# Ledger of designs, part 9: VHH binders against tRNA dimethylallyltransferase (miaA)

Target 1, 307 residues: tRNA dimethylallyltransferase (miaA), of Elusimicrobium minutum (b2kdr9)
Amino acid sequence: MTIIIAGPTAGGKTDLALNLAKLIGGEVVSVDSRQVYKYLTVGTAKPEGEYKNGVYNVDGVNYHLVDFLDLDKTYNTGSFTADASNTAYNINKKGKTAIFAGGTGMYMQSYFGGMDVLPKADQALRAQLADIADKEGKQSLHKMLSEADPESAALIPSGNLHRVMRALEIFKLTGKKASELRTNGFADISQNNFMVYIEWDKEELNKRIEIRTQGMFGGMLKETQDMLAKGYTRNSPGLRSLGYAEVIDFIEGKKTKPEALERIVILTRQYAKRQRTWFARYKNMYKADGSALNAEQILAEYAAWKK

## First folded at step 1 (VHH)

Design o4 (framework vhh_ozoralizumab_d1)
Fold by ESMFold2-Fast, scan of step 1:
Structure o4 (fold): chain B 307 residues (1-307), chain A 123 residues (1-123)
Amino acid sequence: as target 1 above (307 residues)
Amino acid sequence: EVQLVESGGGLVQPGGSLRLSCAASGFTFSSYAMYWVRQAPGKGLEWVSEINSGGDSTKYPDSVKGRFTISRDNAKNTLYLQMNSLRPEDTAVYYCARVDEDYSGWDEYFQHRGQGTLVTVSS
């Protein structure tokens, strides 16, 4: 079916996703707003791969939604949701598990929970509920609501047929109480999906970010020089990816290498903090220790979860 | 400083139409995808439309598809939402929003959004 791997930048999501895919014969779908861009591999932390039969492949695993977009193009949650839906359909059609791995929280939310947290109206169900109200009275529907969602029933008068029917419709279509969904605004996608979050000690993650940034600078410099030579600029959407403006500043003599590296580290740490804050909203994630990741243990947890 | 100012909301009868506008300043508008999101009374934020930087790709949830149209005028730094066949369920504060592409993400509060414009659909 589907496994979700989430976590901060530099957290080890790619290696975990690849190891899981190898164990179950799955394929990876990248949930990342920057890895979509061509040519920007080092600075976006795109996994090193090669094309096999037109598909980006990493160590024998098909890796989707990376390396396809020109730097002059934008990418958004709507584009991601459409592409992810088509990709997951094709993976599942082959009888394989889709492993979604990434740190772009809004893309994750948009695809799995939608930003419209309430289901659309079901006309057949509404007609059925209206028939019950006509035959047994509006009190009958309110009694049903009292049993399914006592909190909503306490807030909605029995005579307000439209509100009672809507709350019942939500419960019947989703199995979830309208009272819980209406106060949150966003669906908790960890409720209905096996979702792993890779946790790191803050100081340990900061050290990993610093080391990674130092190791990436040379590759980012080469990529940036090549893109500028092709006519792209600091205003090209792809070059707005984290760290490339600082590399451009270095190339233009506006920053020294230490100044550029320091700024990239600061920005990356701020991004990791925003990711940590975002994913804290999901209350039913399996927390994996980043310093001791074990794909076989995660698979065992998945097997237990789907019982 | 990123500034987004929404306008065009008001009271309208069911079946009516409204056109919302968002005046953007403080950034290169033509380089960013833009969004409309809404917050109905007692609920959280709901996405209602997306448009890419060039204006040639749009997305909508089923709840408004066919009734709402997002568009942009990059020369005027303005985003629009044309709302037709309005329903009581469309009653909400509507916000214009931008994703910060430098950091590859949204924050939980839609950091770059305006003050909103109220749309009330009732008789």
Scores: ipSAE 0.013, ipTM 0.370, lowest interface PAE 7.9, mean pLDDT 84

Design o5 (framework vhh_ozoralizumab_d1)
Fold by ESMFold2-Fast, scan of step 1:
Structure o5 (fold): chain B 307 residues (1-307), chain A 122 residues (1-122)
Amino acid sequence: as target 1 above (307 residues)
Amino acid sequence: EVQLVESGGGLVQPGGSLRLSCAASGFTFSSYEMYWVRQAPGKGLEWVSEISTGGSSTKYPDSVKGRFTISRDNAKNTLYLQMNSLRPEDTAVYYCARDYEGSDWYDEFDYRGQGTLVTVSS
């Protein structure tokens, strides 16, 4: 059997998942593109755990799909679906419930609902878009995306050149907006799965993000210094995780600590907004109040849902 | 420039086997993790296997685990998929794919080939 816990970054997903797992004797499968990386614990909000019989264990609960990937490696929806399938099979084989918890919406969609068909990369088009970015600045591509697909432009940061270019590429090659494919191309996975979404008031969540980011900086700094000492760089996939580029900028003297913190907060708030927009596609989720999370109540709702 | 060319598909009866090949060119094949994905008629893309740059690590979803085996020959720039105990549900166009960056937004592969059709029917 399977329970899905979703919600924005800083929303309390981990604590809810752990408490639920303790109640039912279940195990957690992380749905997070960043927590997969080794050595990056503080900045990825990976729960603090220890290995027990070769399995990452958080306060007595086995926690899967965290802390296994080298910083030089990429991770994607395909890798996630393969790993998640094998992990859930093994949990269920032991007679236990798999609790999927995270905020990486595409990973949840790919595993529970399948993937959409997108056009393959067009090298000539990408070269043209790269030339425009080089000559007119990266903001020019985001402006083009704002005109072609305003919804995607609102969700994709202007500095994320690869995502901006991909959304433009999809539009130019298919005549369809990436936002249209995002909204209409996928099965509603909340129809056939018990899926919890942790809701927060926007201002309250923004305060939580700010406080969390301030508390994380020292740990992120130490992690980043250790990784750079090992030979990793700002171009290492693991160090492209949200916030680490800003910490590197601080280390290199390109940003002050307040400037780095401000930028991390802005990027994290944008990420939370994108998560809210993504999960709004699912129409049959149980909405849990983030300020009053109760694992026993969630279990009762699950029992009612199963009828 | 980047080319991925799949071959080896065809009609096979349930319980049969097929070996798919993917010839890669226009990039440093040995530097990329490679993937097989498939699309059944009227449905979206489905992940079926992944292989590390050196070939020592492979991953499969439960739907094909134990039946499919991915492998690669970096000297020949070729990716393979050995498919055993084929079922009607395996009927799909199979694509060789390269994904150099992880995706959080979309089902997104840098490059896919044109595909090779596998039909499992009597």
Scores: ipSAE 0.006, ipTM 0.275, lowest interface PAE 10.0, mean pLDDT 85

Design o6 (framework vhh_ozoralizumab_d1)
Fold by ESMFold2-Fast, scan of step 1:
Structure o6 (fold): chain B 307 residues (1-307), chain A 120 residues (1-120)
Amino acid sequence: as target 1 above (307 residues)
Amino acid sequence: EVQLVESGGGLVQPGGSLRLSCAASGFTFDDYWMYWVRQAPGKGLEWVSEINSGGSYTKYPDSVKGRFTISRDNAKNTLYLQMNSLRPEDTAVYYCAKEYDWSEDYFDYRGQGTLVTVSS
């Protein structure tokens, strides 16, 4: 029914997803916060496609949740979850398998874990809870948490004041226990879904990032110039995508081309490291070697997982 | 896209002082608790300071309490760490970190960090 392909930027997720879709007659749902934007193809590593019957199509495969959002619009986990639910429903209604492929872990967790975004910090409430901790000791807050949310209290040490306060804040602001939200929203989604993670040697991935960045600069420059000519700015949500601020700095004479490229490479490597750390949370993933990706092998693993 | 850019590190003698800065962008800075964490060579991440969204509450581990002071300027989207009476044991890469929306157990340090070396 559903196959999840995750991995770091520059890891080969798109090619694996396309090859897998061709083998099973499936369709791809992009799990990527940047590929949603129109006009930004090169810098977002959006697969090159064309519209067929109103659907973005990549080499015979329908590719959903790409190329639909204007650069002045924001996109969030709630929007993704709603759009992904509708898209998966329509794919399944046609008797086809939905392949979710991307590196935006927050979107993946929200959709498969059923998590709403946690409420923002409430300064007044946190100050009130901090005052209680200062006057009565942090054990007092842990006792309050034990009464409101016993499961969170069992998982959160009394000495971790920030986690105790956050769990109480969530309960006080939403009426929902943090344990319920964390279980539903931070549940190990790999336990109930066939989930592939593309692994790379750090040095090999770093080389791939450097080569990719060099090759994409010209296209990013053209895209950025076109967007600025349309009236978009460095503050437009779409142009806040990784690398475009550096390209704008180059256009404005604030960075040389080598300086812009070096910064993009550094930021991309840091992003890949954060993705690796995020996905390490999932304990039941099939680890695929990025240097030897094989869609037929992934299908064999999926068949074994279904048993 | 959350960005955190640390600066202010360097080489300092024992007993010296340094002030670290962290320029934050891509999120509503005054909605989030902020942290300083460090990583000494060959060791794991160690929490060294926290501050609430409004700056009215701060906390430190005993190893730095009385020597380090965390502060923030919400108008400038900037986090600071004033480090006094530095010791060789304080040698580490220092990262500023934002509260995660999903997971309170992980620090969101998107910056490259700033190296602090304390040696004679």
Scores: ipSAE 0.000, ipTM 0.150, lowest interface PAE 13.0, mean pLDDT 83

Design o7 (framework vhh_ozoralizumab_d1)
Fold by ESMFold2-Fast, scan of step 1:
Structure o7 (fold): chain B 307 residues (1-307), chain A 120 residues (1-120)
Amino acid sequence: as target 1 above (307 residues)
Amino acid sequence: EVQLVESGGGLVQPGGSLRLSCAASGFTFSSYWMYWVRQAPGKGLEWVSEINPEGSSTKYPDSVKGRFTISRDNAKNTLYLQMNSLRPEDTAVYYCATGDEYWDESYDYRGQGTLVTVSS
């Protein structure tokens, strides 16, 4: 039993997810590459919560996959998929609905679309393929790809050695064609899941981003100063989250406060545009008006979808 | 929240040089293959260079081979493109990119781009 809530940054996903969870007795799983980090609450828009019985809890709702990773650690699609699978299993085992809420589209696609079946890079195999290219020419690898996966070979120029090698690597490690995994792996996750997308007018969303960024600056400044005092740097993975480099530039005297704020707003608007472009590929989403969000209406739509 | 921010573009005369930078955040930069792609006015996206996670392997199309050099600094989460012997046909918006091209082949994880204009 699963509900997906997607939408752009500053779109109201968290409040909608929390209100829906309260109505159905569900739990929220965050789909966000930055909210995983400890200490960075304001700049990552992590909901304010407290630990209850070892679980991060937001206003009575268990909120998973937030606030657990040290700033010097990295998090990726594979880590998310493994953690999300375990978390959803435990929520569903309790007879509860897991509400996935976030804007990190690749994490959403990886978990629901099965991208976790792609093999990791095999350095020994890549070295072997590179040796073949060096001794017999790039066309030799493309010929191998043409024999193994004609569809991928038609799409990938022989001169793009990395793309040819990756397609061959997939085939040699899995016995499956990259073209085959591509068409099956990028499933429209909205076909088999109740998926809500929060829509905003561009200008209204831009204003929300501007207002939010202004309100966040003081908290981000304090968080950043605290992290730098603990020995973290601008190169710490957690501090590479959107906006923190601009705050560090302000601390170091490289930007004024208005310059830092303006840059954060621009980057946040660009992120929102990329999210809108990403989620446009899902064809069976319920579109919710961001200016008139109603959890009871979403629940009624979910009930109708289940029939 | 994959973020890629390019810089270093501008006006340059034929035969000149430019160095582009890309600041990456929101993903484990050191674990990903990185690319430079460009789009000239009225043309489609063109692949310009690629680099493996370790920085030990690079590839280029014949159009830029010997003139452009891709490199990365994993400690600084930064990708670079050194462009030498620039030609008018190198005029384009240059994008830093990452992602698995077998899922969409669009380089959807691209920055906003930086404009390079080569003219006298």
Scores: ipSAE 0.000, ipTM 0.188, lowest interface PAE 13.4, mean pLDDT 83

Design o8 (framework vhh_ozoralizumab_d1)
Fold by ESMFold2-Fast, scan of step 1:
Formats: sequence, structure tokens, C-alpha cells
Structure o8 (fold): chain B 307 residues (1-307), chain A 119 residues (1-119)
Amino acid sequence: as target 1 above (307 residues)
Amino acid sequence: EVQLVESGGGLVQPGGSLRLSCAASGFTFSSYWMYWVRQAPGKGLEWVSEINSGGSSTKYPDSVKGRFTISRDNAKNTLYLQMNSLRPEDTAVYYCAKYPTRWLQYDYRGQGTLVTVSS
């Protein structure tokens, strides 16, 4: 038994999932590419929790796939799918319901769709790879591809920077070699799963994002200072999480606090827009009003959906 | 750099009207909610009105509801506050802002415009 809760950042997914889990004695599996990282709680909107019997626990609810990854490590759809499969198996083995809650649409599609999902171009990653090519030569990227995906490296000439970068991008974002990916169309995961989408008016969501960002800044600042003191940098994968580069710019005197806050708000709104566009592809979701979320009503809708 | 320049303040008698303007630059004005806030002598900042990016949604506190009207012209990057039936207690420096009132404690980007309601 599985329930999926999706929606944009700042939309109330965590509170809905926790309230639902309390009602049914279920456990939450986070579908979030950033909440996996240790030490980053405020800026990733990871719910505040404590470890109980070796499991991250939020107000009496076991919360899985958060707070386990070092900031120097990457996480991708392949890693998520493997971890989510094992986690769901263990939850079901205990006779409990797994509630999947998050906004990382590609992770959700990869796990529930059972198909390989080709990632959209990642401009930040491409900029990083372009910088490597500029400093170390195009051969350095091809060598990197040879180590990650030797089959693709054999087919793509080292001088074709665009194709080399695409193959590396696919590997870095999915954990799968471009040469091994299977694509047979887009599966509408809402057809065969009870999937809730938390809807917000665009302007109301934008206001919520502004207010949330203002409230988060102090905590993000402290977390960022602590991580930099430990030797992590702006290039650490965990600190590439949305908002932390802007906090680092503030610490380094490159941005004022208002400039950092404004940039974080803009980036968060852009992220919310991308999430809205992604989830619009699912045609059989139960649409929940973000301003009137009710976990008991969600359970009633689930019971009706099963009939 | 973000610049907000308020204008239109002045001395007016009780019951009078005044229209404030805010010229915005350095950011994509049409993408942001905008706010009017005021500070009376010896008092803290008070939220006066808010408007969404497209101008279709506005909100006011009870103290000014029915008397003040916020509006915007996205083509001119300008925010307005129409103030009618002014009262002595409306005397304050008025500021336009990109963010809710509580954030203004951290950074003021304009000098505001003074509105004095007195006989």
C-alpha cells in the first residue's frame, strides 16, 4: 500500500504527509534530491527530527531517505530508486503503509514509472563541465566519460564536446550509463497510483516562498558557516542545494543580505514553476487545495480511489 | 541595484485625498508582489496594502480598508497608493517595498514620502 504526495516547494507536503502517517500508522519516504544531505536542514526544508532506534523520526513518524549523505557525495535517480525500493520493502514487511512525499519529479517518475528517464539539460552542471574543458582541455572530459561509460566514449569523438557533456550529464544525474538507458515513452504514474498534488494559486505560492525564505536565512547562514569551517566549499555537491551559493556569496561579501534573499526567492520561484510544469503531465492526480489541506479527507479519497 | 523612489506626499487637511507613487528599477517589477508600509512618528512600521504581480489581487488592514487603493502600472514600473478620507492618524512616512513589512527592519532602500494630515 502506497500513497504519493506531490507538490511545489513551500506547498505543505511535509505537514500533510506527517499528519497522514499519524492517522494510519504509516512511514514517510522523502522524494527529495537535497534532503538526503546531512547537516543541511533549514535550507533543504528537511523536517526537524531526531534519531530513534537508528531511524530519523519526526514527531513520532519514521522519515526515510533524509539526513544520510555526506556533502561531498552525489545522489541521483539510480541511487534514489535503489534506496526507495529497499525502504518500501522494509516498511511493507512491517505491515505499514509507505507515504512517498516530495517535489523531485524525476525521482518520482523513475521509481514509480519503472522506466529510465532522460534528464533535462542541467545548465549548472554543463557550466561546471565547460569550466573543466576550458582549464584541462576537451580530452579531460572524454577521459572522464571513458571512466564512467566506456561504451559511449568509444562512440563519441573527444572533440565533440556537446555529445561528451551530454553523456556525462546523463551519468551524473541518473547514475546510469547513456549506453544502457532504455526509453519507451512516458508512463503516467498517476494512472496506477493514488497520487495527491497540492495546488496553489501562483501568486499565493510566490508570497509563501518569500516569507519562508526570510525565515530560513538565519538558519541557512549558521549551517553554511559550520560547513565551511569543516572544509566544505561552494563546489561540494551538498552545498549546490538551492540557496546555499547565495548564502556563501553573503558570507564572502559578494552579496548583501537583501541581495542574497532576493536571489534565493527568484531561484525558488523558478524551481516551483519547473515543478508545476513537470507534474502537469500527470492526468489522474487528486488535486488538494493547499490552503485547506486535510489528511482525513485524503484518506477518504484514497478509499474511494480503491473502489 | 534595486531602487525604489517614493513621491507624492505632502500636507493635507482631514478628509482630503493624496496619491503616492513609487518608481521601481533594478529588478523585474512585473514579477513581484508589492507593498505599501508606513511609519508614524515614534511608532514601528505598519503594513498598509499589498498587490500581486498582475494587479488582480489586493489586501488591506481594517484601518485603511475602503479609504486606500493600491494599484500598479507594470509598463511604467510604477506602484500607486490612492488615499481618500485622510485622518490625522494617517500621518506617517510612507514606503513602497518588495517584501512584507517585517523584512524592512533589515534594509531600507528608499527615503519614503512624508504624509501629514493636519488642520
Scores: ipSAE 0.000, ipTM 0.110, lowest interface PAE 18.8, mean pLDDT 84

Design o9 (framework vhh_ozoralizumab_d1)
Fold by ESMFold2-Fast, scan of step 1:
Structure o9 (fold): chain B 307 residues (1-307), chain A 121 residues (1-121)
Amino acid sequence: as target 1 above (307 residues)
Amino acid sequence: EVQLVESGGGLVQPGGSLRLSCAASGFTFSNYWMYWVRQAPGKGLEWVSEINTGGSKTKYPDSVKGRFTISRDNAKNTLYLQMNSLRPEDTAVYYCARDKGIYWGSQYDYRGQGTLVTVSS
């Protein structure tokens, strides 16, 4: 049994998920590409918790898929789908409800919909692959594809550099084989799942983002300084999380604190807008007022939905 | 609308022959490499043959090499697969597929509906 809570960054998803979990004795699975990283708590808005019996626990609620990945490692849709499947299976095996809460729409679609979202072309990765082809020959890329995705390699001629590169690009960016992708359109995951979307007035959400960002800066600064001291850089995957490049620019004297804060706010508002656009594709969501979130009301709606 | 429609499948005894056709419409057929792929019951997709835009270059896996021949008629927008010396292990649904698809069967224009070939007595 599962409940999905979606909404924009700064929208109150975590508090709603925790309150629901307490009401039903459930556990939370984070659907967030940033909260997976260790050490980055403040800037990723990871809920404050402690480990109990080897599990991250937030105010009595087990909170999964947070705080486990080193900053030098990447996390993608394939990694999420595998981890989420295992986690949900274990929660349900205990007779508990898994509450999926987050704003990373591609992860939700991949796990619940079984339909894959193709990545945009990555020019840096394409340049790397083109360099390999130039130095080692086009057959070297086809050999890489044969190792990563044998079925695609069998279907794509070895001399077709562009198609070989695209299949490798998909695999490297998503962790999924191009041969296994399902792209016949998107399944409306809200059709078969109880899915809550937290709605906010644009101006009110923008104020929440600004206040949150101001409150986070000091903690982000300390986290960033600690990570740089450990040898991580602005190119470390974890430090590519929203806001940390701006904090590094401040540390390096390239931005003032007001300039860094202003940029983080702008990027966060843009992210929230992209989330709103993404989740608009789902036509059967229960829309909850962000300014008046009520876990008991959501639970009543869930009970009505499952009939 | 881009369409690929296969035909020519059926029941045949071991050692027999069949000729499959794929009628293409809705795109400039002569600009695309084309493929035949097959799926036996309970198994994954298997590449069977490929042909370049002009028909001058073809390739086959060892399992069908010397027995199957892929060809095309760009004037008729049609792809063919001539299958000789058929074996029970050739039993499968055969699909016509267009090169520019990232995933075979992800959209109607990447793979047709298929035609069933059963090799059995």
Scores: ipSAE 0.000, ipTM 0.120, lowest interface PAE 17.3, mean pLDDT 84

Design r1 (framework vhh_rezetamig_d1)
Fold by ESMFold2-Fast, scan of step 1:
Structure r1 (fold): chain B 307 residues (1-307), chain A 122 residues (1-122)
Amino acid sequence: as target 1 above (307 residues)
Amino acid sequence: QLQLQESGPGLVKPSETLSLTCTVSGGSISSSDYYWGWIRQPPGKGLEWIGHIYYSGSTYYNPSLENRVTISVDTSKNQFSLKLSSVTAADTAVYYCARDEYGDWESYFDYRGQGTLVTVSS
């Protein structure tokens, strides 16, 4: 069982997800490209939590895919999809509902819509396939491909061992045909999932962003100073999170505090606008009024959707 | 080392199709780690995401443009291209091609071309 909560930055997704999780005994999976980073809590709006039994826990709720990545590391849709699949499997294995909550639309599309994330080359598998080709001939691999993915086999000559191996590798590692990954279009993930979108009036959301940014600055400043002291820089992937470059500019004397705040607000409003544009593509979402969020109402809508 | 370069006509007539190509040098477009896309900035307006493509050919488009946009990839030439049909004066903008590791186009945007001005006028 899965519930998706989407919405713009500053929209109230975290509180709604936590309240819903408490009602149903569920666990939250964060869908956020920035909350994955350690040490950056205030500027990424990561919920305040503590580790219990090795799991990040927010007010009694297990909160997954936050606070695990060093600032020098990158995180992408492929990494998210792999981590989310494993996390959801473990939550469901315990008989609990996974509540996916966040604003990174591409991550949601990748996981629920089956975005084309091709696996890395598997050297052990390639060695195995190469051994088969050496012992049984190149034609044997093409025959395997013909049985697994007839469309790819029709396009790839039997003598092109590299292409045949890659197509087989994709199939063996993902269970998906390479030919299908090439033709995979945009899937409306709201069609097959209970998906909530938190809607805000544009002016009200902009005001929330401004107030939130003002309240975050002091915490972001401390976090940024601590990270720079540890040897991280403005080029560290984690510090490329929205707002931190502006805080660094303030620390370095390149911006005043009002200038830094103004720039962060502008960038955050632009981000919220792009999120609204992204999520407008999903046609079957339950739209929740951000000014009147109610977890019990969302649960009632979910129960009705299941029937 | 990695460089992205836009190319295409700087003037397009109304109702015609705008065609731009991005040439990637110093790195391979055939990578599972990155998405390749197009963004634009009309004069006096903010930045607008058009769409992007994965090297497999899977495409993702801005819903406001999706009925007019086609993005394609040519891995043999290390290029990807944009076609925008039925253009009007509103499509006048500086067009940029870009690489994005996160695919979210919001939080991490590591390489972009210098941009090319496209004017829609008779």
Scores: ipSAE 0.000, ipTM 0.207, lowest interface PAE 12.9, mean pLDDT 83

Design r10 (framework vhh_rezetamig_d1)
Fold by ESMFold2-Fast, scan of step 1:
Structure r10 (fold): chain B 307 residues (1-307), chain A 121 residues (1-121)
Amino acid sequence: as target 1 above (307 residues)
Amino acid sequence: QLQLQESGPGLVKPSETLSLTCTVSGGSISSSDYYWGWIRQPPGKGLEWIGHIYYSGSTYYNPSLENRVTISVDTSKNQFSLKLSSVTAADTAVYYCARPLYDEDSWFDPRGQGTLVTVSS
């Protein structure tokens, strides 16, 4: 069983998820490209927690997919989908509900919509297909693709051996056409999942972002100084999280504190607008009023949805 | 060290196909750690994600563009490319190729210098 909580940055997703988890004895899976990083708590709005028996715990709630990645490492939709699948399996195995909460829309789409449910490379099959291309030419493989998946063949040039081989590999391993899986990768995930979207009036959200950014600056400054002292730089993947470049500019004397704060606010508002645009694609979400969030009400809506 | 460079025609006529190539230097496209993709910025507007590709050929496209977009990778040339069909004046933008750090958020930090493509007769 799963519940999805989505919404813009500064929208109250974390508190809603924690309160829901406490009501149902569930666990939270973070859907956030930034909270995965160690050391960056304030600027990523990672909930403050402690490790209990090796698991990050926030006020009695296990909180997964946060605080595990070094700042030099990257994290992507494929990594998220694999980790989220394993995490949800383990939560469900314990008889608990997994509450997915975050604002990284592509991660949600990848996991729930199947954008990255493609099979792993099959070495023997790839070697066989590569041999056909070497002996009979790339056109031979493209002809095979044209027969198996005409739509993929129309989109993939015969000269793109890796894409042709991948599409054939998918078909041979799963019996499903890559064209069907590609189309379904942007499926409306709200149609088959209980999905909550936290809505805010634009001006109210903008004021929340402004206030939050002012309150976060000191903590972000401390975190940034500590990371730079450890040898990380503005080009470290973790420090490319929203707001940290502006803090580095302040440390380096390139921006005053008011200039850094203004830029962080602008970037955060732009991010919230992009999140709103992304999530507008989902037509069956339960819209929760951000100014009146109530976990008991969300639970009642979930119970009604399950019927 | 790692450099990405866009190349392709700066002028495309309406209804034709826009074609761009990104050449990667100082790193290999065949890395399992990264996606490679395209973003664009129309004059006076914000950045818009177009799509990205994994070196294996797996592709992910912006839903508003997916019926017109094809992204492909050529590991032998260390390049990846964009084709956008049936272009209109609305497709006029600076196009960037990028190596995203971890997700959609990384598309706001392009790695290439950008190339202006104008759609006009």
Scores: ipSAE 0.000, ipTM 0.140, lowest interface PAE 13.9, mean pLDDT 82

